# Designs tried in a protein design chat: miniprotein binders against Manganese-dependent 2,3-dihydroxybiphenyl 1,2-dioxygenase (bphC). Part 1

Scores and structures below are computed, not measured.

Target 1, 315 residues: Manganese-dependent 2,3-dihydroxybiphenyl 1,2-dioxygenase (bphC), of Geobacillus genomosp. 3 (q8gr45)
Amino acid sequence: MTAEIAKFGHIALITPNLEKSVWFFRDIVGLEEVDRQGDTIFLRAWGDWEHHTLSLTPGNRARVDHIAWRTKRPEDVETFAEQLKAKGTEVQWIEPGEEKGQGKAIRFRLPNGYPFEIYYDVEKPKAPEGKKSRLKNNVYRPSYGIAPRRIDHVNVWTTNPSEIHQWLKDNMGFKMREYIRLNNGFVAGGWMSVTPLVHDIGVMVDPKGQPNRLHHFAYYLDNVTDILRAADILREHDITIEMGGPGRHGISQAFFLYVKDPGSGHRLELFSGGYLIFDPDWEPIEWQEHELQEGLIWYGPEMKPGGPMDDTTEC
Structure headers, positions and changes below count from the first letter of each chain, unless a header shows other numbers.
ipSAE, averaged over its two directions, is called F for ESMFold2-Fast, E for ESMFold2 and O for OpenDDE. V2 adds 0.75 times the mean of E and O to 0.25 times the DockQ between the complexes of E and O.
[cut] marks letters that were taken out.
The coordinates of atoms that the task and the answers printed are left out; those that the model quotes come from them. Centres of patches stay.

## First folded at step 1 (miniprotein)

Design A1
Fold by ESMFold2-Fast, scan of step 2:
Structure A1 (fold): chain B 315 residues (1-315), chain A 95 residues (1-95)
Amino acid sequence: as target 1 above (315 residues)
Amino acid sequence: SVEETLEKIKELLEEARKLIDQGDLKEAIRELLRALWKIALALSKDPSNPEVAKELAELWRAIEEARELIKNGDFEEAVKTLEEVLKEIRETLEK
């Protein structure tokens, strides 16, 4: 295979309350507002080497517009387009600059309906005049809000996770890192990556039987103590911390807290720690049905099935 | 398996009844919601079956309804809602 995905690039979200979503992601979460195009606002975390990693567009309902992946080489965009079309996937070309700060891209839907985008050329961030970092990387860390370093992953729910796991492996080169297998053999969830991260994408079964839903997307914090600082900031602003507070995952081993954007209901995960996979002979980790609770919550607040943690937004 | 799922449903109904008799309605609801998630995962085994998808949607609708009843302090109605759904699921699986 010559065409390769390099990383999770960005997520584009529709919100029914743009003003409140911008307040949440910019002023509370501390993402930098980098650009605007029409009614769309573009944001990034201070360490992201992208034009943007989040975009917010006003609309009637909260939904995902697209989930975007960056290729390793410029020519890989055309190669992916050809390979997907050969397999019967309809591919739409997006012209350079049609999405601000981005070169040509392709958009398509997975068999279950997830809206994906693949691109290569992207304008790189530049520090505003007078705000350039002395650390030689041309970025300026904001001194307000939670201020996560970078976008980390997306977690999506569907009716048959194994079908999507196989599709991602066959068409985009994703590798299984950890997964949950029930006693009946059904794979209820799988965490996959093309990077050294445990997951760039998680795909789990939706207990409501819905074919394509966003559960959450995540930004990474440098230190576990930053998760606690984030909790304090959210509490100061009367924003509900889901499950009552931070905890640790079994899958990925990372520390977390979950919070919904008050403007849209889109869920954000603040994420820190976890392990990295540089070894080419990595064996996928299997979690069994009796280990399901530990896989999701190693310790911390208890997840209450049938409660708010089962809430998802439209794709 | 169907037998294991039916056994879990039976255990849940018996545990909920015991907690109700003890006056511990909040704990009864908590245990029922936790176990219904395990049942929902088991039912999702055959995603190609539209009847299974329909049952899952109805199950989660009832769970959300019970959650709102709990929020409003209507614990007895919440337990009744969950018991009705578990009975319906049991009847469907026995077919």
Scores: ipSAE 0.000, ipTM 0.105, lowest interface PAE 23.1, mean pLDDT 84
ESMFold2 (binder alone), alone request of step 1: mean pLDDT 67; pTM 0.551

Design A2 (from A1, 21 letters changed)
Fold by ESMFold2-Fast, scan of step 2:
Structure A2 (fold): chain B 315 residues (1-315), chain A 95 residues (1-95)
Amino acid sequence: as target 1 above (315 residues)
Amino acid sequence: SVEETLEKIKELLEEARKLIDQGDLYEAIEKLAKALAEIWRALEKDPSNPEVLRELWKLALAIAEALKLIEQGDFEEAVKTLEEVLKEIRETLEK
């Protein structure tokens, strides 16, 4: 039996201004601060069934420490380790509790340098006393901030997206859902998942030719109108809304709003809607070069080359 | 034509630089956005020469850096970046 990824688990970020990043993600975005380990602060969205879905650690520059994926079975962590090692990937074991709230894990880098982590065992969330809901599963929505429900996906940029698409398919079981093919045959971007989502990960070409960059990661909001509420909250706090406002993607069909953490420059996407894929015979959707704008922006603000939306952070 | 596009970009960037010097940041950003739009139109039409396509992309990235510097309050570096872009455009227009 094949080892399987269950879901996008968390992202670990380094920030040059921890206090401002914590203010942004906790107080404005409305993620719950759930734990600390040394200088690292752990956060999650209110509906996340994980110990944490975001960690913030202070450092000299903004970068991604790791992007973490949870397996379907405990034994799959060791199976992934052996399979990756057999293909020449260097694998580092992380001891239980070395990352707080998590069991043993492996860390490794993809061919173009993305730092990945695979784990299984993880402590589950507990609502603080006084915040417990009468609904099962400790469901509650904070009365402050944007308060997204769950972590959704990550989007990374590289020099050769097809190489990474193939690597993810071959080594982690990701399936292509939608992609953009240019007139010369080059695949400029691909959106892949192991879940019913259109993408757990998007991999696009970096026009600056950089091999391993984070473009954004996303938290999901239950209602499209929550995107508008998020815009109002950001505006009230003088936080720049990228592209001038929200819009709708062609790829995934979801509504979006992009904002950078003022402390680090790491980009967050607030995401709602889209469609789900439960069909095992789903064929990837191709967007052609003349459809590139519609694929990225079905309607809303334009995404032009050379603008702030080309900004990425180090992996 | 590419030459006509470069002349329009040059004019917009010269206006943007002057506006930054005057503290009219909103108008400067508008001029830079128009310059990017001109580059985008040229790129969308797929110039026959791949070298020209690369040069237009380099200009777009440099203008984007200037916009980022303005957003960060680094006006002196933004002006320097625009002057470097203007020099490159002038040299290109001279053959």
Scores: ipSAE 0.000, ipTM 0.119, lowest interface PAE 20.6, mean pLDDT 86
ESMFold2 (binder alone), alone request of step 1: mean pLDDT 81; pTM 0.785

Design A3 (from A1, 16 letters changed; at its last look DockQ between E and O 0.01; V2 from the best seeds 0.00; counts 0 for: pae O 16.0 > 1.5, placed apart)
Fold by OpenDDE base, look of step 3:
Structure A3 (fold): chain B 315 residues (1-315), chain A 95 residues (1-95)
Amino acid sequence: as target 1 above (315 residues)
Amino acid sequence: SVEETLEYIKELLEKARKLIDQGDLKRAILRLEWALALIETALEKDPSNPEVAKELEELKEAIYEARELIKNGDFEEAVKTLEEVLKEIRETLEK
């Protein structure tokens, strides 16, 4: 059987100010701290099911340690390892428990340098007493703060998105859902998924010519009004909202709010809305250059090239 | 800024050059296409400075030529063209 990815699992971040980052993600965003290992703190949203969806580790500079993907089957981890090795990719095995709450996994780098992890075995702990949901199909009761439901997607930037799109397709089974093609034929970005989401991963061109950057990762909120509430919470704590407010993308139809972690500079997207793809014969939607403005901003704040939104962190 | 744009173009061209040497022509071409896109964007943003516009147009033509040379299998000439463009960019950034 062909190895398959089931979902975006978690992201591991390095931060130069752990205390500030924890304050932001735990106390402001309202993620639940669920475990610690050494100096690493593990967090998840109230509606996440796995041990964690975010980890924070102290370091000298902000960077992504790894972006992790869960397989559909336990045997798929080994199959991916073999396939990657056969193609000349160096694969590191991670032993059970080396990452808290996770079984045996592999870590590797994409040709452009993105650090990926593939795993299957993961703990699914219950919420502690006092935080347990009364609703049987929830783990935690809705949390304090912004309180997003779950992790949603990651967006990364590179010099040549098409190379990464092809790599993801060939090696991990991602499907293109929407993409931007410029007049000169250059593909400026692509939104790809293995789930019914429009994207589990977005790969876009870095205008600064950097090969491996994180633009943002996203948590999902159930309602657009939850995003508006999040804006109020952020401003109450004197946190800057990027571009001055929320908006809606044409691409993915996402209702968005962007904010940087003040501890690390890593960008978080608070995301709601969008659409789901259930059709097996889905044809990717091409956005042309003249459609790009509406693709990026259907309504809301203006996004200008060269602005703060072009800021990325090391990945 | 124009300077920032030139710096990005420089990096792209340097990478393209290395990729040509490695035989990765597809990736090299893609980097050149991105450089062209950056130049086009810059030309659209500040059409009012004729001197800058002229320089950007010259860069655009040279990069386009390099791309065509790669497509035609003229790799040595492509690298030479890119090296000349890189020299010009460096000289501009040092003024």
Scores: ipSAE 0.000, ipTM 0.173, lowest interface PAE 16.0, mean pLDDT 92
Fold by ESMFold2, look of step 3:
Structure A3 (fold): chain B 315 residues (1-315), chain A 95 residues (1-95)
Amino acid sequence: as target 1 above (315 residues)
Amino acid sequence: SVEETLEYIKELLEKARKLIDQGDLKRAILRLEWALALIETALEKDPSNPEVAKELEELKEAIYEARELIKNGDFEEAVKTLEEVLKEIRETLEK
């Protein structure tokens, strides 16, 4: 039986200003702080079904410690480890409980340096009495504030996206859903998933030619109008909304709002809407070079190379 | 710290006890294995207190016994062992 990735699980971030990052994610964005281990703080959206979907660890520079993917079966973790080792990838075992709330895992780097983790066993969320939902199939009641429902996806930058797209397909079973091909044949970006989402991961060309930067990670909001409320909340706290406001992507068709964590500079996308793919024989949608602008921005703020969005954190 | 580690071990054992009651033996065993791994890590880092190290070794042996009891189908005895271990941990954390 072939080892399979089930979903994007969580992202572990390093921040040079832990206090400000916690203020941003917990107090402004409205994620739930669920646990601590040493100096690491674990958070989740109120609707997530895993122990945590974000962790914040202090460090000297903003970095990504790991991007974590949950397998479909417990035995898949060892199978991935064996397959990766057989191909020459250095694999680090993470012992059960070493990351609080999580069983054994493997950590490794993709050819371009992206720090990945693969795991299966994870504690289910448990709400304190005052936050427990009356609705039986929730765990936490809805949070106040922006209050995202769940973690959604991650977008990363590299020098040659097609090499990473192929690696993800061959080694982790990701399927291409939409992609951008330039006139010279260069694939500028790809949106890939193992779920019905258009992307669990997006891999795009880095406009500054860097090999492994984090463009953003995303939390999902139940309603598109929640994006507008999020903008009001961010404005109320004098937090800059990147590109000056919300917009709609062509690819995925989702509404978005970009904002950097002021403690670290890591970019968060607040994400809503979009379509789901249930078709088992999906044919990837190609966006051509002359369609590039509409693929990225159907309407809303203009996205231009060389602008402030080019500034982002290293993995 | 060792105190934080013991608190997490306590949580894991409480979850394991509940999982046995629910008949989810695989997950119960996994939680015991998490606890064992945490103890091994704490022992490798030299807990700075020989009395704490002795207690960690005793906890490790008791948790290992509970895991084997589950594997053998001796669920009543496994639960009794876990409750005794939990009592010891709570007393240690109070100190």
Scores: ipSAE 0.141, ipTM 0.658, lowest interface PAE 6.6, mean pLDDT 91
Fold by ESMFold2-Fast, scan of step 2:
Structure A3 (fold): chain B 315 residues (1-315), chain A 95 residues (1-95)
Amino acid sequence: as target 1 above (315 residues)
Amino acid sequence: SVEETLEYIKELLEKARKLIDQGDLKRAILRLEWALALIETALEKDPSNPEVAKELEELKEAIYEARELIKNGDFEEAVKTLEEVLKEIRETLEK
């Protein structure tokens, strides 16, 4: 009897400037504001089949409150709780509706401190009257901002990536899809999924030796030209595009553009393309040390060691 | 706030009512369970106001009754119970 994760559900972020973060994610990025609870604001991409995929709560410093994963079956939440507790992980239960739009959940921390949540029951999006799509299964696509389709993945940093890769495999059923192995045998990064995506989560070594930082989370756009349009929108609003512009990853093969929320410093990746894995016999792809630059950036902007890309928020 | 909590409870009960009409009884019950959990949380958070606590306890009992009526197949009576609870919440919020 194995409990299963279905998908990356949402990420909950703390911001020291709520007004600025809401402006960025809602008005510039084009996420829909769907609900509020206390001082927390909930948002989703127009194609997300969740109550929310991002929440913003004001606080003294930028940090991750939790990274949430949806199960395949209702009973899997309790099964995960039992399995984690049996292995010595402390599990906190969250009551239905305590996080608005969501049923009962568990929260816990990985060995390195990442705050995770697992849930199943969740309210589905409802289009406002007069804005329901004729395509039936869509809410509506906003005509403003970048307007990504859906949440895609999260990328987190730690001191020993292999320890976290093994933990995710053992406890949540993630499979390794691509990884980087250095000449000394150290695995500097690994990209894992439980879905057909090349990664739902990436776990890399932190260049500053910190145990638990958020590098980025990503929203998916339908095509590469939407990434170019996003760059124009960001430029129009004097928002700095990291690394000077979009590029293509070797790992995942996707197009990317990185930008920080000016209210918090939390990094967002706008992501398009890449490949899908439907094959149960997929063999993990190994990138060697001499291939590291090609794996990270196939072409596009130059990534300089010790630069702004190493600056990110904590969990 | 109590007002914010009551608005959310109202929303959940309206959704439960609609789900009963659609024949989605399992999801209707789950939304009532969300409302009950919110009431329990509010009761724990606001022990200093006995009048608010009394109103929340009465809402809790009515929602519990609606849930049991659904489980027993008494859908028309469950709908009536929910409509009465919704009326009470709306009247409280109008003050």
Scores: ipSAE 0.282, ipTM 0.720, lowest interface PAE 5.2, mean pLDDT 90
ESMFold2 (binder alone), alone request of step 1: mean pLDDT 82; pTM 0.794
ESMFold2 (binder alone), look of step 3: mean pLDDT 82; pTM 0.787

Design A4 (from A1, 14 letters changed)
Fold by ESMFold2-Fast, scan of step 2:
Structure A4 (fold): chain B 315 residues (1-315), chain A 95 residues (1-95)
Amino acid sequence: as target 1 above (315 residues)
Amino acid sequence: SVEETLEKIKELLEEARKLIDQGDLSEAIYELFEALWKIMEALRKDPSNPEVEKELRELFQAILEALELIRNGDFEEAVKTLEEVLKEIRETLEK
């Protein structure tokens, strides 16, 4: 493809309890509050090279407003717009500054309704007065809270993952990295990226048969031991750690912990380790039905179908 | 085919019912999820008859109800729900 996606840029979330969500993401998770526009609060992890990687807007229910991707070149935004329109996708232009800290963008919906945004121009982070690090270009890593380094990926649930996998490949250049194939041939999930990460996006089947659901989004921590520190912090604040505590994934090989924002129910993953893919001829890894548990949980509590881990929020 | 799909769903639900009786709830839930995935796949392929589509959607909802009953610890009601679904599948296959 001529036009290329560079990375997962940010996620914009609606929360029914803004103050509680801000407390959770800013004070407990340790994201920096960087800006405001109307009732919307913008945040980023201390190492993110973006104006923001998360925005929170108050509303009557928890929902994803949009999932945003940054292009490799300024002209790629217009190229994506033209390619999508040529294929029958409705494209809406967003003016520079309409979303604070961002240049012109396009918004559109994937099959089954996922709200995507593509942009290029973005204001770079500036250290607030008193927070400038001597290492330059960075704020200090917060001395409290979990303080993840950067945004990592998003995971969405749908009725037919293969349809979304193909759409992402055909329209945005995503490549399959790992996937789960059931005995009947059905692909229950796939993890895809345009970056050296194992996945920028995961797309799995919703066992309730609903399209257009957010399962989680993730921030990266520098060390595996930071996952354990995160567990301690969450426990101190009576915030429930999902899936029986921290563990290791088979898919991605990363260490992880899941937690819901108490203000919205949007699920956050804290993520560390894993492997990187620099080879353009990477062959996707297939996980078979009998390997499903190992793919999800390499070690740690067994992942059992049903229950609170099936909880999703609306896209 | 629709007949092949219904036969597979019947097999999965019969196994799920047996697993509930044995107290193997996690495995029963897994079998029910497989049945849901089979229905979703059938609905995407060959929507040949609106009546068949409606029946598949009704089966899907009944299985979701059985899952909810299992999550709430209402195992006897979950088994009863699955037995009603199995009866409907058998009646359809005979037609």
Scores: ipSAE 0.000, ipTM 0.154, lowest interface PAE 19.6, mean pLDDT 86
ESMFold2 (binder alone), alone request of step 1: mean pLDDT 82; pTM 0.804

Design B1
Amino acid sequence: SLEDKVKELAEEALRIREELEKDPENPEVLLALKWLERLIERAEELLKQGDLEEAIKELKRWLEAIAKALEENPDDPELIEKVKELREAIEELKEKLSR
ESMFold2 (binder alone), alone request of step 1: mean pLDDT 61; pTM 0.463

Design B2 (from B1, 17 letters changed)
Fold by ESMFold2-Fast, scan of step 2:
Structure B2 (fold): chain B 315 residues (1-315), chain A 99 residues (1-99)
Amino acid sequence: as target 1 above (315 residues)
Amino acid sequence: SLEDKVKELAEEALRIREELEKDPENPEVLRWLEALEKAIEEAEELLKQGDLEKAIETLKLALKWIARLLERNPDDPELIEKVKELREAIEELKEKLSR
C-alpha cells in the first residue's frame, strides 16, 4: 500500500527576536495566537483546519525548525517512517503532545538537509472565549491586520534542485507542475504539488550556492484587493515590501507580495489566485531560459539578483 | 521527595540550557529542552494541588524529553542518572495510588 501526503500542514521557525516576530505575525499579518508550549508560540490563519500552521520559538539565529506535512490516513505516518528508514533516511519519532496539539509524528532530513515532519493526528481549532464565529467553518476571523485565509506553500533553495525534485517524487508522491530549464539543461527551479494547488512546494537553485535555505512560505488571501490592502497595512507600519511585489507571477499566475518578518528576516509571501489542477494527466509546464523573467514576474516591480531578494534564512 | 527530584531536574535543565545557548546547532534540541522545562513546571504545580495521577503523567512526558536529549548526547552521565531517579520516583507514586 502507498502512503500519501494530504497537505502542507505547518512551518516551525526559530527567531532571534520572539517579541518582534509575534508582533509581526500576530498583530500585523493577523494570524491568531492559538496556544503556547514553553517559549514556543503557535499561530493559525483563520481558515486553517489545523491546531497551528506557524510556530515561533526563540533562538540565537533565524532558521527553520521543521516543515510539516499531514498524511491522508493515520497509518501513513508509520508507513512513511518504514519506507524512509528502508532507504537509509534517519527517522526520529515524536510522541503525541511533544508538539502541542499534534499526535505522533516523524522528523527527518532530506539529502540536502531540509528538516521535514510528517504527522496525521492534530487537534482542530477552537475559538477564544466570546469570539466564536456564527459562520460554522470559521472559528474566528480577526477584524484587524491582513488576516489571510490559510497556509499555502513553502519555497526552499538548494544547490541541485533536480536532486530534491526527484527525492520528493520518489519518497512523498509530489508531482512536477512547472519548472525552469536553462539552455545547458540545468533545471533552475521546479514547483510541485500533491494537492490540486499549483504548488505545495517550490525548490530552486540558491544564487549563493548554499545547500539549504528557506526563500519563503506563503499564506493565501481570497482576492487581489486583499493583497493591495496588505500593502497599505505594511506601509503604515514602515515595513518594507520587497521588489517584485505587489505583482503577478507567470509561474502559478498568482498575484503576490513578499515581506520579511522584521524580527527574524524570514520571508512571507501573501498570495492570491493561481490555478487549480484536477486533471491526473497534467503535463508539467516548461519555462525556458529566455522566459525566466516572465515566469518569475509577469508584471510588477523588477526583482534584481544580488540584492535583498537573495538574502534569506537557513533551514 | 518527588518534589525535590523535580526541582533537581529543573536545575539540571537550566544547566543544559546554559550550555546550549553558547552555540545552538540544532533547534530540535532547544525545543526538547523547552518542553522539558514546561513539563517540570506543570508537574510541580500539580503536586502542590495534590493531583498525583496527573503529576505522574506529566513526569512521564518529562522523561520522554530527557530521553530525546540523551539520544543526542548518549554519554551524558548526569542525564542518565536523572532519568533513572525519575523512573524510580514515578514507580513509587504509582504504588501510592494503588493503595
Scores: ipSAE 0.000, ipTM 0.127, lowest interface PAE 21.8, mean pLDDT 83
ESMFold2 (binder alone), alone request of step 1: mean pLDDT 70; pTM 0.595

Design C1
Fold by ESMFold2-Fast, scan of step 2:
Structure C1 (fold): chain B 315 residues (1-315), chain A 92 residues (1-92)
Amino acid sequence: as target 1 above (315 residues)
Amino acid sequence: SDEQIEKLREILDEIKKLVEEARKLIESGDLKEAVRKLLRALWKVALELAEILKALEEDPTDPEALEELEKLAKEVAELWREIEELRKKLES
């Protein structure tokens, strides 16, 4: 494999209620609104080194438009396009500026239908007027909202996670970091990364048997107390904190909470801590069937199976 | 295939065992362990459904195999309803 993914770049979402979604992500979550193009609004967390890490476009149904990955080198975009086409994947080229703040990109679908994008060139953030930091960064942490530091990962559900784990390994260089194996050998979930993070992407089995679903995407906060502050902010605005949080994951070891965008139902995870992987010989951690609950929720409010936490949105 | 159908029956039996264990735990008031059993049962329901759908998409030519897959699909649906009933007890 000659072409390399550098990181999770952004997620593009369709919402049936743009005004409500913008209120939630901008005013409550505290993402910075950085740009607009047509009816699309672009946002990013204050520490993101991207033009945007989230885009919101109005539409009839909540769905994922695309999940985007940045390459390590400019030429890797064309190399990925050639490799994917050689394997029978249909690849669409996106012109520079067709997506605001981004250079040329490719869009394609995984075998199960997940919409992916790969790009390299991207405009870098500039501090809003009056907000330039004296700490030599081009952004300023807002004093309102939850104000997460950066985008972290995406979690998607499917009928056969192992098919997607293998596809990501073979085509995009992802490495398995942790996974859940049932007694019959079935891998119910796997958490993979190309970065030092525990996961850039998680792929789990959908209990409802749906082939391509978004479960959540995550923004990172500096510490556990920021997650607790987030809970206070959500409660002040009568936004429901989902079951399982605030709590700690076994997989990733991070502290977290989940919340749905009231405008779309797209789930956001607020995430802090976890561990970093710099070792090239990292051995994947196996969680067994009897450890399933502990892997998902090490401690916190218990999740009830078959309830709202099984809710997903279209990809 | 006969081997594929036998594996589907094994998964179904594991789901039934987990659901019955969860039911007993709810009756005894061990709600935490009941949730753990139901979570495992739910993932196995997803596995069973995925395997049945795969077998059906392969267009089985054997009428007996098709009848058995339909019976397994019905049993999985019934177990899913049982899991929902148990979930309602835990929610209330």
Scores: ipSAE 0.014, ipTM 0.546, lowest interface PAE 7.2, mean pLDDT 87
ESMFold2 (binder alone), alone request of step 1: mean pLDDT 85; pTM 0.813

Design D1
Fold by ESMFold2-Fast, scan of step 2:
Structure D1 (fold): chain B 315 residues (1-315), chain A 92 residues (1-92)
Amino acid sequence: as target 1 above (315 residues)
Amino acid sequence: TPEEVRKLIEELKEILKEVEEIREALEKDPSNPEALKILETLKLAVKWLARLIERAEELIKQGDLEEAIKELKRWLEAVRKAIEELKELLER
């Protein structure tokens, strides 16, 4: 009866250098280019059951256009729209096909300014001829680039994470999975999901005091060795792997690396492993201030605060 | 240039002093619940800013002046904007 979010659907990014961003995401990362609309290019990972999971549009500066979430039922889009309007949120309707491959949607901003989209109807991919697997679910694996399986999560930074954690819980049904609590009681970060993943969204404090920023979004790979192969590919093309990776997170327990799109500065995480949550009575894991380093990096290259890892892009 | 990096580090140290003064002023007035919320953000900003200054000094020692200038300018603009917002809040 209550409207429900099913999954993280896609992220729409603006880049000041479309050609270089497309080279990075398509040719190096190995996402499949699936469609175009105007000057916008749509991409997806080979296992994504969506029309697209990433779109790139040229613009004057790097920013997030929207972060999109798919509902469990068609009627939930209208229910979310009415519930948000009742609480004073301005809701914009997007007509079917206005975003290519997608049905009607709503767009709105969270109280801190994050641009969100909610949709249900979406065109499903078919494997291209020549890439079609004998596996019946239309999966295929490109034989180029890093070739991640699927989109995983988004991580956004703000001034007061707890207010956004509460908003997501109250308005979109997200549940807290892991969080960091400082000695004074301040919650510096929280990882939340509506799926069996540890997080569909992470929300952390921005030490620069900015209210709405993208830190990263992630694509999933099947094996830790795929992350190591990704490092080799990035090195071959003179693309810098950021500090902290390749390594393992304490929060989520996943193996990872971070890399910035050379065309925009938008950060991508390549992610593998982690645990799954199927139990409705899951108790959130608390990380204390003295455990902060282990929560973020269980092991890996040293990451120093105040460096490039604090870089974020505009929302 | 080495002089340009030195100037940027001086600007960051001045901003650190301003942030510490704002934090101290807010800490003396616990009756303002909104001020208490941003106090925690300011405590983190002080900690991260101190580490950023240390990192910039390390880059100077390594001779990576261009990278040091780029990092300092990038962070300085964001922090200055945050300080402007805090000053407006204090004037209320």
Scores: ipSAE 0.000, ipTM 0.169, lowest interface PAE 22.1, mean pLDDT 84
ESMFold2 (binder alone), alone request of step 1: mean pLDDT 69; pTM 0.566

